# VH-VL binders against MLP-like protein 328 (MLP328): the designs that were tried, part 18

Target 1, 151 residues: MLP-like protein 328 (MLP328), of Arabidopsis thaliana (Mouse-ear cress) (q9zvf3)
Amino acid sequence: MATSGTYVTEVPLKGSAEKHYKRWRSENHLFPDAIGHHIQGVTIHDGEWDSHGAIKIWNYTCDGKPEVFKERREIDDENMAVTFRGLEGHVMEQLKVYDVIFQFIQKSPDDIICKITMIWEKQNDDMPEPSNYMKFVKSLAADMDDHVLKA
Short names: E, the ipSAE of ESMFold2; O, the ipSAE of OpenDDE; V2, 0.75 times the mean of E and O plus 0.25 times the DockQ between their complexes.

## First folded at step 7 (VH-VL; framework fv_remtolumab_arm2)

Design q5 (from p2 with heavy chain S31D; at its last look DockQ between E and O 0.84; V2 from the best seeds 0.00; counts 0 for: pae O 3.5 > 2)
Fold by OpenDDE, look of step 7:
Structure q5 (fold): chain C 151 residues (1-151), chain A 119 residues (1-119), chain B 107 residues (1-107)
Amino acid sequence: as target 1 above (151 residues)
Amino acid sequence: EVQLVQSGAEVKKPGSSVKVSCKASGGTFRDYAIGWVRQAPGQGLEWMGWIIPIFGTADYAQKFQGRVTITADESTTTAYMELSGLTSDDTAVYYCAREGDYWYGMDVWGQGTTVTVSS
Amino acid sequence: EIVLTQSPDFQSVTPKEKVTITCRASQSIGSYLHWYQQKPDQPPKLLIKYASQSFSGVPSRFSGSGSGTDFTLTINGLEAEDAGTYYCHQSSRLPYTFGPGTKVDIK
């Protein structure tokens, strides 16, 4: 079993990469309303909303389990990429490293892909691989599509 | 049913410290934030700070920084708020509250703990 | 910190009348605004969460609206039991903050 790794996946989405990027970059407060079955809350712990380096705390449901996640945000406007650097939370009890990158790439006028990169390292060998979390974040991206399009 | 039960009333001298407990029962503890809110007589609600037990660290309002300590014991599902350097201005009812449904406000409140600071 | 203001400070209302309380945030807080009711010698009770979602067990006469910086709590048909102080509260950004409260009295 791997002790660390990188998951990469692409999620097809509709519309504008810019709109999707904006949602993940600057509109996190909309997440509970948009995809409440996944995300139930988010708050700023440190820094300002939409700022690079900001620390946010998330409440979410993964595999039917309510969890908490603290992350440090990195913003790459040039590449329309948002990075969630895991700091604390349920997932971090399992993983020493948990970084999730969402990059939005326009493929056609009406189609985009969300490239999701998950960099992970287990806390120890007894921990499982975080494939469930990859599935989770994929679902976040996918389910956000309809809401972004309606906006 | 989730309940928060706080420790009893306290009478303290200026300069002393008070530690109020908040026992949670009937639900999960570590996954939710426990906040502390106080209310001086005839005054409004004042957020003091909170702790998310799973994180083990607390955040405080700047007003109380260096003077308040919020802790949580997962094994006993009890949160604590300790306030030092008490003055008469600290006379208030102190509430613990759980941030219910994650960040959907504080849906469960303790009964309050009256802290009276007088010489 | 985010400063919340409320209006009015005090309101004396005849039963069955409509009560409107406003809360304004110094900066946008999205929908992370909650309303509490507090009666004397009791802890606050959550009425509305996330600006417009009624908390469990809250009478239908209570409703909330708004987003961003301006929020409203409405009581459609004030009942005698609704006397108390109402607070708005934001959970968008630490430190959490409360509005100063609006006292509602029954005539």
Scores: ipSAE 0.068, ipTM 0.717, lowest interface PAE 3.5, mean pLDDT 93
Fold by ESMFold2, look of step 7:
Structure q5 (fold): chain C 151 residues (1-151), chain A 119 residues (1-119), chain B 107 residues (1-107)
Amino acid sequence: as target 1 above (151 residues)
Amino acid sequence: EVQLVQSGAEVKKPGSSVKVSCKASGGTFRDYAIGWVRQAPGQGLEWMGWIIPIFGTADYAQKFQGRVTITADESTTTAYMELSGLTSDDTAVYYCAREGDYWYGMDVWGQGTTVTVSS
Amino acid sequence: EIVLTQSPDFQSVTPKEKVTITCRASQSIGSYLHWYQQKPDQPPKLLIKYASQSFSGVPSRFSGSGSGTDFTLTINGLEAEDAGTYYCHQSSRLPYTFGPGTKVDIK
């Protein structure tokens, strides 16, 4: 098993890439209402909801276990991509690098892909690969789809 | 059920420091944010800062930055708040409180610790 | 830092009447606004979380509404035990802040 790597997956979504991107880029405060079985809370540590370099703290449930996570985000409007760079949290006990990139790509007028890239490195060789976290973030993207379409 | 029990009342001289303890029972201590809130006599509530024990570091309101230290000891499930450079304006009841599972407010409160600063 | 203001500062109310308390935030906080009741010599008690969700065991006469910058706590049918001070609190961003409080007395 590798000690570092990159997972890439694509989640097919409907509607406008711009609307999906806006949700992930700027509107994380809506996540508990939209996908509250996954995300129970998000609070701003530094910056604003929509600012590059903002730091946010997340409370979520992954595999039935409550976790907390602090991230610094990077915004790439040209590519409609937002990166969540892991700073602290349960996941950082297993990983010393945990960066998740959500990129929204318009394929046709009503079809988009959310390309999820997870860059990771284990704290040590005995730690598990973060496949559970990749499964988790895929579920976030998929489950948010319906809420964006209804908005 | 989660319960928070605080240390007893203290009388302090100006210029000294006070350290208040907050013993948690129930729940998974490392996952909770433990916040500290004070209330001067006849005054409102003032958020001082918090700690999430798994992070190991605290965040403070700017007013208290440099004077307050918040720590947590997972082995005893106890949070601490130490306030230095005390003045009479620091006379207050000091509460610890748990930020709930959802960042939806402080759902469990300690009984409060009265700190009186006088000559 | 997000400033919360409350109105009114004080309200004396006849039993069984309606109490309305407002809280205004200096910038949008979504629904991350919570309400507490504090009786003399007691710690605050959470009443309403996330703008409108009743906390466990809170009587149905208490309700909350609002989002963004303007929020309301309503007591529909005030009872004697409801006398106390009510605070709003935001958890949208650090540092967290409280409103100055609204004291409610029974007339």
Scores: ipSAE 0.532, ipTM 0.853, lowest interface PAE 2.5, mean pLDDT 91
ESMFold2 (binder alone), look of step 7: mean pLDDT 92; pTM 0.942

Design q6 (from p2 with heavy chain G105A, light chain Q53K; at its last look DockQ between E and O 0.40; V2 from the best seeds 0.00; counts 0 for: pae O 10.0 > 2)
Fold by ESMFold2, look of step 7:
Structure q6 (fold): chain C 151 residues (1-151), chain A 119 residues (1-119), chain B 107 residues (1-107)
Amino acid sequence: as target 1 above (151 residues)
Amino acid sequence: EVQLVQSGAEVKKPGSSVKVSCKASGGTFRSYAIGWVRQAPGQGLEWMGWIIPIFGTADYAQKFQGRVTITADESTTTAYMELSGLTSDDTAVYYCAREGDYWYAMDVWGQGTTVTVSS
Amino acid sequence: EIVLTQSPDFQSVTPKEKVTITCRASQSIGSYLHWYQQKPDQPPKLLIKYASKSFSGVPSRFSGSGSGTDFTLTINGLEAEDAGTYYCHQSSRLPYTFGPGTKVDIK
């Protein structure tokens, strides 16, 4: 069982890569209204909603269990990518490193992919690989799709 | 159902410290924020700070930074708020409150702890 | 630090009439505004969360509206038991803050 690794997946989405990117980059306050069965709350710990280096606290439900997560984000407008770097939370009890990159790529006039890259390292050899968290973040991207198209 | 029970009233001298406890029962302790709010006589509510027990660290309102320490003990499901350098302006009722569904609103409140600072 | 203001500071209202309380934030807080009722010598009680979502067990006469910087709590048909002080509270960003309160008395 690997002690560290990188997961990559692609989620097909519809519409504008720029609008999807803006949602994840700048508009996390809209997540509870859009996908409230997954994300129950987001609050700013430091910075602003759209700031590079901002720190946010997320309250979410993963596999039926409420969890909390604190992350610092990095914004890469050139590549339409935002990175959530894990700082604290339930995930960090299992993982020493947990960085999730969401990149939005226009493939055709109405077809986009969200490329999700998860960089991880276990706290110790006995911890599971974070496949459930990869499934979770993939579901967030997929379920948000309809709410960006609505806007 | 979740219940918060606070320690009893305190009378303190200026310059001393007070430590108020907040015992949680009936729910998950480590995943939800415990916030501290005070109310001076005849005045409104004032947010002091909070802790999410699994994080192990607290965040404070600027006014109280350096004088307040908020901690949580998962083994006893108890949160604590300690305020130092007391003056008569710190005379107030001190509440603990839990942020429940959506992690935003304080839906469960302790009964309050009256702290009186007098010479 | 986000400042919340409330209007009016005080109102005396005939039973069965409508009460309107406003809360204004110094910067946008989206829908991250909550309303509490406090009666004398009691802790506050949650009424409305997330601008407009009624908390469990709260009478239907209480409703909330607004987003961004301007919010309203409405009591549609005031009852005698509704006398007390009403506070707004923001959780958009730390540190959290409360409004100064609105006292509602029965005529």
Scores: ipSAE 0.474, ipTM 0.834, lowest interface PAE 2.9, mean pLDDT 91
Fold by OpenDDE, look of step 7:
Structure q6 (fold): chain C 151 residues (1-151), chain A 119 residues (1-119), chain B 107 residues (1-107)
Amino acid sequence: as target 1 above (151 residues)
Amino acid sequence: EVQLVQSGAEVKKPGSSVKVSCKASGGTFRSYAIGWVRQAPGQGLEWMGWIIPIFGTADYAQKFQGRVTITADESTTTAYMELSGLTSDDTAVYYCAREGDYWYAMDVWGQGTTVTVSS
Amino acid sequence: EIVLTQSPDFQSVTPKEKVTITCRASQSIGSYLHWYQQKPDQPPKLLIKYASKSFSGVPSRFSGSGSGTDFTLTINGLEAEDAGTYYCHQSSRLPYTFGPGTKVDIK
């Protein structure tokens, strides 16, 4: 079993890359309403909302389990990429490194791709690979689609 | 239904400390942020700080840094706010509040704890 | 810190009239603005979150609007029970701050 790795996946979405990027960059407070079955809340722990380097805390449900995730946000407006750098939380109990990058790429006037990159490293060899978390974040991107389109 | 129940009124001397408790019931505790807000008589609301129990770390308004300590006990689902070096300016009603749905809008409030500082 | 101001400071309103309270932020706070109602000897109650989202159980006569620096709380048809002080609150940047409050009285 791998002790570290990088997952990459692409999620097809509709509409505008800019709108999706905006949602993930600057509209995190909408997540509980949009995809409440996944995300139950988000708070700012340090910094300013929508700012690079801000620290946020997420309450979410993964595999039927309520969890908390603390991350440091990185914003790349040029590439329409948002990075969640894992700091603390349930996932960080098993992972030493947990970074998730969402990049939104316009493919056609009505179609985009959300490229998700997950960089991970186990806390130890006994921990499982975070494939379930990759599935989770994919579902976040996918399920957000309808809500972004309706906005 | 989630409820926050705070400890009773306190009368303190200047220079002393006060520790107010806030017990949460009826819901999850560790993952919610518990904030503290005070209100001096006839005055507005003032944010003091907050804690997320699961992380055990608190943030404070600069005004109170070094003088306030916010803690949480997951086993008893109770948050605490301790304020030291009390002066008459600290006379106020102190509220604990939960960030509802973690949106950092305070949707559940304690009943408030009156702290009176007088010589 | 972000400074919130409110206007007016006080309103005396006849029942069923429309009440408008404004909140202005010293800098843009996006939609991270919340409204609370407080009655004497009670803790504040959340009315509107994130500028325009009504909190559960809040009467439909309450609504919020605005973004950036200018926000408005509207009470369409003031009821006697709506007497109290209304506060805006920002959660955009630490430290979180409150407006000074607007007292609404019933004539």
Scores: ipSAE 0.006, ipTM 0.591, lowest interface PAE 10.0, mean pLDDT 92
ESMFold2 (binder alone), look of step 7: mean pLDDT 91; pTM 0.940

Design q7 (from p2 with heavy chain A33T; at its last look DockQ between E and O 0.04; V2 from the best seeds 0.00; counts 0 for: pae O 9.0 > 2, placed apart)
Fold by ESMFold2, look of step 7:
Structure q7 (fold): chain C 151 residues (1-151), chain A 119 residues (1-119), chain B 107 residues (1-107)
Amino acid sequence: as target 1 above (151 residues)
Amino acid sequence: EVQLVQSGAEVKKPGSSVKVSCKASGGTFRSYTIGWVRQAPGQGLEWMGWIIPIFGTADYAQKFQGRVTITADESTTTAYMELSGLTSDDTAVYYCAREGDYWYGMDVWGQGTTVTVSS
Amino acid sequence: EIVLTQSPDFQSVTPKEKVTITCRASQSIGSYLHWYQQKPDQPPKLLIKYASQSFSGVPSRFSGSGSGTDFTLTINGLEAEDAGTYYCHQSSRLPYTFGPGTKVDIK
């Protein structure tokens, strides 16, 4: 089992890359209403909802277990990408590096891909690889799809 | 059902410290957000800070930064709030409260702990 | 820090009449605004969460509305047991803040 690594996956979505990017970049306060079975709350710890370098706290359910996660975000408008850099939380008990990049790419007028890149490093060699967390973030992107179209 | 039970009333001299305990029962304590809110006699509610036990560090309102320490002990499912450098202006009822589902308000409150600071 | 203001600071109301309390935020907080009732010598009790959702066991005469910066709590048909102080609270951004309160008395 690797001690560190990078997972990459693509999630097909519908509509506008710009609208999906805006949701993930600036509108996390809408997540509990849209995908409340995954995300129960998001609170600004530092900064604004739409600012680069903001720190946000997420309350979510993964594999039926409530968890909390604090991240600092990096915004790359040129590439329509937002990075959630892990600071603290349940996932950080297993990982000392946990960065998740969501990039939205317009493939055709109504067809987009969310490219998800997860950069990770275990706290130690005895920890599991974060495959459940990759499954979780894929589900977030997929389930948000319908709600961005209705925004 | 989640319940919060606080330590008893305290009378303190100016310049001393007070440490209030908040024992939680029910639910999964490690995942709670436990906040502390105080209320001076006849006054409104004032948020002091909170802790999410897994973080190991707390966040405080600026007004209390440097005087308040909020901690949690997962083995006893107990949160603590310690306020130092007490003055008569710190006379208040101190509440602990759990953040509700979805961060939608504080849905479970302790009974309150009266702290009186007098000479 | 987000400042919440409430209006009015005090109301004396005849039973069965309507009570309207407003809360305004100094910047947008979406729907992360919650309402509490506090009776003398008791902890606050959550009434309305996320602007408009009734908390479990709250009588239907209580309702909330609003989003962004302007919010309203309505008691439609005040009962004697509703006397107390009502606070709004925002959870959009740390530090959490409360409104100054609105005291409601029975006339």
Scores: ipSAE 0.060, ipTM 0.700, lowest interface PAE 6.6, mean pLDDT 89
Fold by OpenDDE, look of step 7:
Structure q7 (fold): chain C 151 residues (1-151), chain A 119 residues (1-119), chain B 107 residues (1-107)
Amino acid sequence: as target 1 above (151 residues)
Amino acid sequence: EVQLVQSGAEVKKPGSSVKVSCKASGGTFRSYTIGWVRQAPGQGLEWMGWIIPIFGTADYAQKFQGRVTITADESTTTAYMELSGLTSDDTAVYYCAREGDYWYGMDVWGQGTTVTVSS
Amino acid sequence: EIVLTQSPDFQSVTPKEKVTITCRASQSIGSYLHWYQQKPDQPPKLLIKYASQSFSGVPSRFSGSGSGTDFTLTINGLEAEDAGTYYCHQSSRLPYTFGPGTKVDIK
């Protein structure tokens, strides 16, 4: 079993990469209404909404369990990439490093790839690999698709 | 274990076309990027383009646009790279590479296909 | 496109020495920089992904660092089997691009 790693996956989406990026970059407040079965809340802890370096707290449900996640946001408008730097929360109890990057790439006029990168390091060797969290974030990206398209 | 097996060496005349195949086995195929990279003798690696089979559309390096066609067949889990208008400058080893599970990069490579263009 | 440069072009080193290879991007690529090793008559092998993450099975003597535009691959204690050419590669933007490579020979 690995003690650290980087998960990367591709999630096919529809529409505009710009719209998807905007949702993840600047419209986090819409998440509870859009994908409430995954996300129940998001609040700003430090900084300004939609700003680079902002710290947000998320209430979410992963594998049927309510959890909390505090992250520092990094914004890369040039590459349409949003990074969630894990700071605290349930996932950070098992992971020392937990960084998730969402990048949106336009592949055709109607097709998008959401490239998700998850950089992780266990707190110790006894902790499990965060494959379930990768599945979780994949689901977030996928389920947001219909809501972005309707916007 | 994911493996990529490419078609055999090719000897081509200038002006002709070559189509190299890349058979993927041991893993999923449709949602992962298949890239093509070539290497001229004694030279570095050159990215040619990629395809995501589920979309069926490819992106190419500008250098090869209009001359290269990358395709994929999901039913056979095989990617193809066709290069037309061959010149001696196209003499190279051509590699396919897959961005496999948990990696959006070229972590699995084919064995390479030598393409020699000579009059 | 993003242009990658490497330094040095060639390096001849004695076994057990430290090897340092640098890669510079024409513009910021964050951590979307990867390192490959290629031995003669073989396809490239992934060594480091996303600037500093070691790929599975890669010896611990290999490490990567950097972000933005400047990156470094370090081999702490070069082994004879490490002879080959090392390439940096960016996946930040299409088209993907490679560095020109750094050849490492063993004295």
Scores: ipSAE 0.012, ipTM 0.577, lowest interface PAE 9.0, mean pLDDT 92
ESMFold2 (binder alone), look of step 7: mean pLDDT 92; pTM 0.935

## First folded at step 8 (VH-VL; framework fv_remtolumab_arm2)

Design u1 (from q2 with heavy chain G35S; at its last look DockQ between E and O 0.64; V2 from the best seeds 0.00; counts 0 for: pae E 2.9 > 2)
Fold by OpenDDE, look of step 8:
Structure u1 (fold): chain C 151 residues (1-151), chain A 119 residues (1-119), chain B 107 residues (1-107)
Amino acid sequence: as target 1 above (151 residues)
Amino acid sequence: EVQLVQSGAEVKKPGSSVKVSCKASGGTFRSYAISWVRQAPGQGLEWMGWIIPIFGTADYAQKFQGRVTITADESTTTAYMELSGLTSDDTAVYYCARYGDYWYGMDVWGQGTTVTVSS
Amino acid sequence: EIVLTQSPDFQSVTPKEKVTITCRASQSIGSYLHWYQQKPDQPPKLLIKYASQSFSGVPSRFSGSGSGTDFTLTINGLEAEDAGTYYCHQSSRLPYTFGPGTKVDIK
C-alpha cells in the first residue's frame, strides 16, 4: 500500500471555465444551496472571503457521514486554479497531507474540463488511501455543473 | 432529536471561576460547533466563543480572550465553558447552542445556566 | 469585529399589523445574517437563517430579506404569541456577533 501519492482526474463540464472557476473561487457561499447533499455549510475562520490565504471551515457529507474540514485557500487566477490545503478535520485524521486543486480549462466554446489534483500523505501506514475522498471531490465538481449553467 | 442539556445554576464569589457543562444527545457531536452565548439580566445576547469538537481548539470573542476556556469531551459528548476572574458583570444566563446541519444559524439551544456573581 | 445595529429598539404593535425590523452590519456580511426570537425566560429560537431562509416550523408570516449590510425581518400580521425580542446575528466573520435586539410588544 502506498503511503503517499497524487490522484489526478478530469471531470467534463459544460459552459464556461470562467464561471466554474468563479463559483469555486468566490462563490463558496452558494455551495449549500447548489449542492446541499454534499455541502451543508462554510464559514471563514481567518482572513477575508475570497482571498488568497483565507482559512475556511466546511461542513459536508462524505459517504453518508457528516464531516468537517478546515482548509487554507490558495488562488491562482492566471490558471483558474483553486487549491484547498488541508489543515484539520476528519480527513486529516487519516492524512497528514491533503491538498486538493481544482483547475478549470476551456476545451471548446461549450465544454470545459475540471482537472482535479489530490496530493496526499497518510498519517501512518495503517491508514487507508483516500480514494473515497477523490470520488467525493469529483462528485462536487460534477454536481455543481447544473447549478453553474443555470446561473 | 438533538438536545442540549446544561448544568445547574451557579452562585459564585468575585474572583472565582465557573465551569458550565453542556451535554449533547440525539445527534452527531464531533462534526458540529458548540457555541456559548450569554445574556446579562435585561440585556442582549453576547457571543462568547465556540468549539468544533474534532478540532479540539476553541475560538473566542476578544472580550473574553484569556479568561474563558471552551472544551469538548467527545467520549461524553459534553462541551464545557469555564470563565475565570468572575465579577458582578459576569452575572448572566449562559447558553450553549449548536450550529445545525447548515452552518448558518444556531438551531439547537440549551436551556441556559444562570450564573450569579455576588459578594 | 462586525458590529450589528437594529432598528427600532422597541415597538408596540396592534395585532394583525405589519412589523418591520432592520439590522445593519458595519461591513458586508453577504447573506450570513440570521434572525432569532426570544421570549422571557426562554432561550432564543432560530427564525430565519441566511438572510431569507425560514427555519423549520416557523410561521409563514415571518420573512427575511437583504444582503450585504442591510437586512430586514418582516412579520406580516403580528400575532399575540409573537411578542418578544428579536435579534439579528452574523456568522460571516469571527467573532460572531449579535444585534442589540428589538423588543416587540402587543398593544
Scores: ipSAE 0.406, ipTM 0.818, lowest interface PAE 1.6, mean pLDDT 94
Fold by ESMFold2, look of step 8:
Structure u1 (fold): chain C 151 residues (1-151), chain A 119 residues (1-119), chain B 107 residues (1-107)
Amino acid sequence: as target 1 above (151 residues)
Amino acid sequence: EVQLVQSGAEVKKPGSSVKVSCKASGGTFRSYAISWVRQAPGQGLEWMGWIIPIFGTADYAQKFQGRVTITADESTTTAYMELSGLTSDDTAVYYCARYGDYWYGMDVWGQGTTVTVSS
Amino acid sequence: EIVLTQSPDFQSVTPKEKVTITCRASQSIGSYLHWYQQKPDQPPKLLIKYASQSFSGVPSRFSGSGSGTDFTLTINGLEAEDAGTYYCHQSSRLPYTFGPGTKVDIK
């Protein structure tokens, strides 16, 4: 029987929720240029850059280790939320469920938060909880902030 | 330094299959994509498909879907490409190549394997 | 699938002159366009990655430019050793594809 859970955190960001959401929803091809120390590559497996249900493959560095990840995304424009549903990769060797929701919420004219929800289930009871991956995705959101502000 | 060494030339009859190996050495294997590219005599390069070994499944160009199988064995750091239903049109040099960082092109190439299909 | 086209198909060039090769993608591929050189009976060799980044050890006479759908490889001062066939290749979307090639000969 597997151990599961949900992590929730908020990352304070600046500017427009719509511009931040657009970056995560539609413009993943810009990630290597914007936050290349985290994300080294993104390619489309199925669909388009901006398609609900698209499948993308990511090359990234987490805790100094290069990893690869395949995900199917769900787009929720009403709530300015995008879900990355884990399919394959290094993270899926530890987890049988790894869904990460990035929601962008305007708090004031120049202040937003990125609410990150991570739904997870371990492959088996011996695996660690995915706190390192939560730290990683928080860093992605925080470090992307400056690039979106310049756009 | 990463090197890719392929299996030797093969002569095949129409209707048979061929399986070419690609042994990787001098680097990390499981996280890097290995693709297969072929070139018929006097013609251009054709991307056939790839595998990222940790995924365990491959992706293929539409032209080859259904008759090519690409696999990887992490324990021997070896990728394989099997092409079935051979015809004379499949006579070509078959290369394996590794994508570099960021999937910015194939920076390491095998020496090529000549496959000749004749009656 | 993304179709890449190249122009010209063939180019015969006097040594030390400039060579320009274009590649056009059927849809935007950002900067995920790479250039290879292939000499007879040899594997291709990576020259330019990510539209404009020179690969390690590539002579400075080779340069790349462009983004989106239109890309250019330039050889500024052709040398005899540069004869061969040049291919563009995209890695923006699977399945990946090559252009048809541009053969460059020495006059």
Scores: ipSAE 0.485, ipTM 0.835, lowest interface PAE 2.9, mean pLDDT 91
ESMFold2 (binder alone), look of step 8: mean pLDDT 93; pTM 0.944

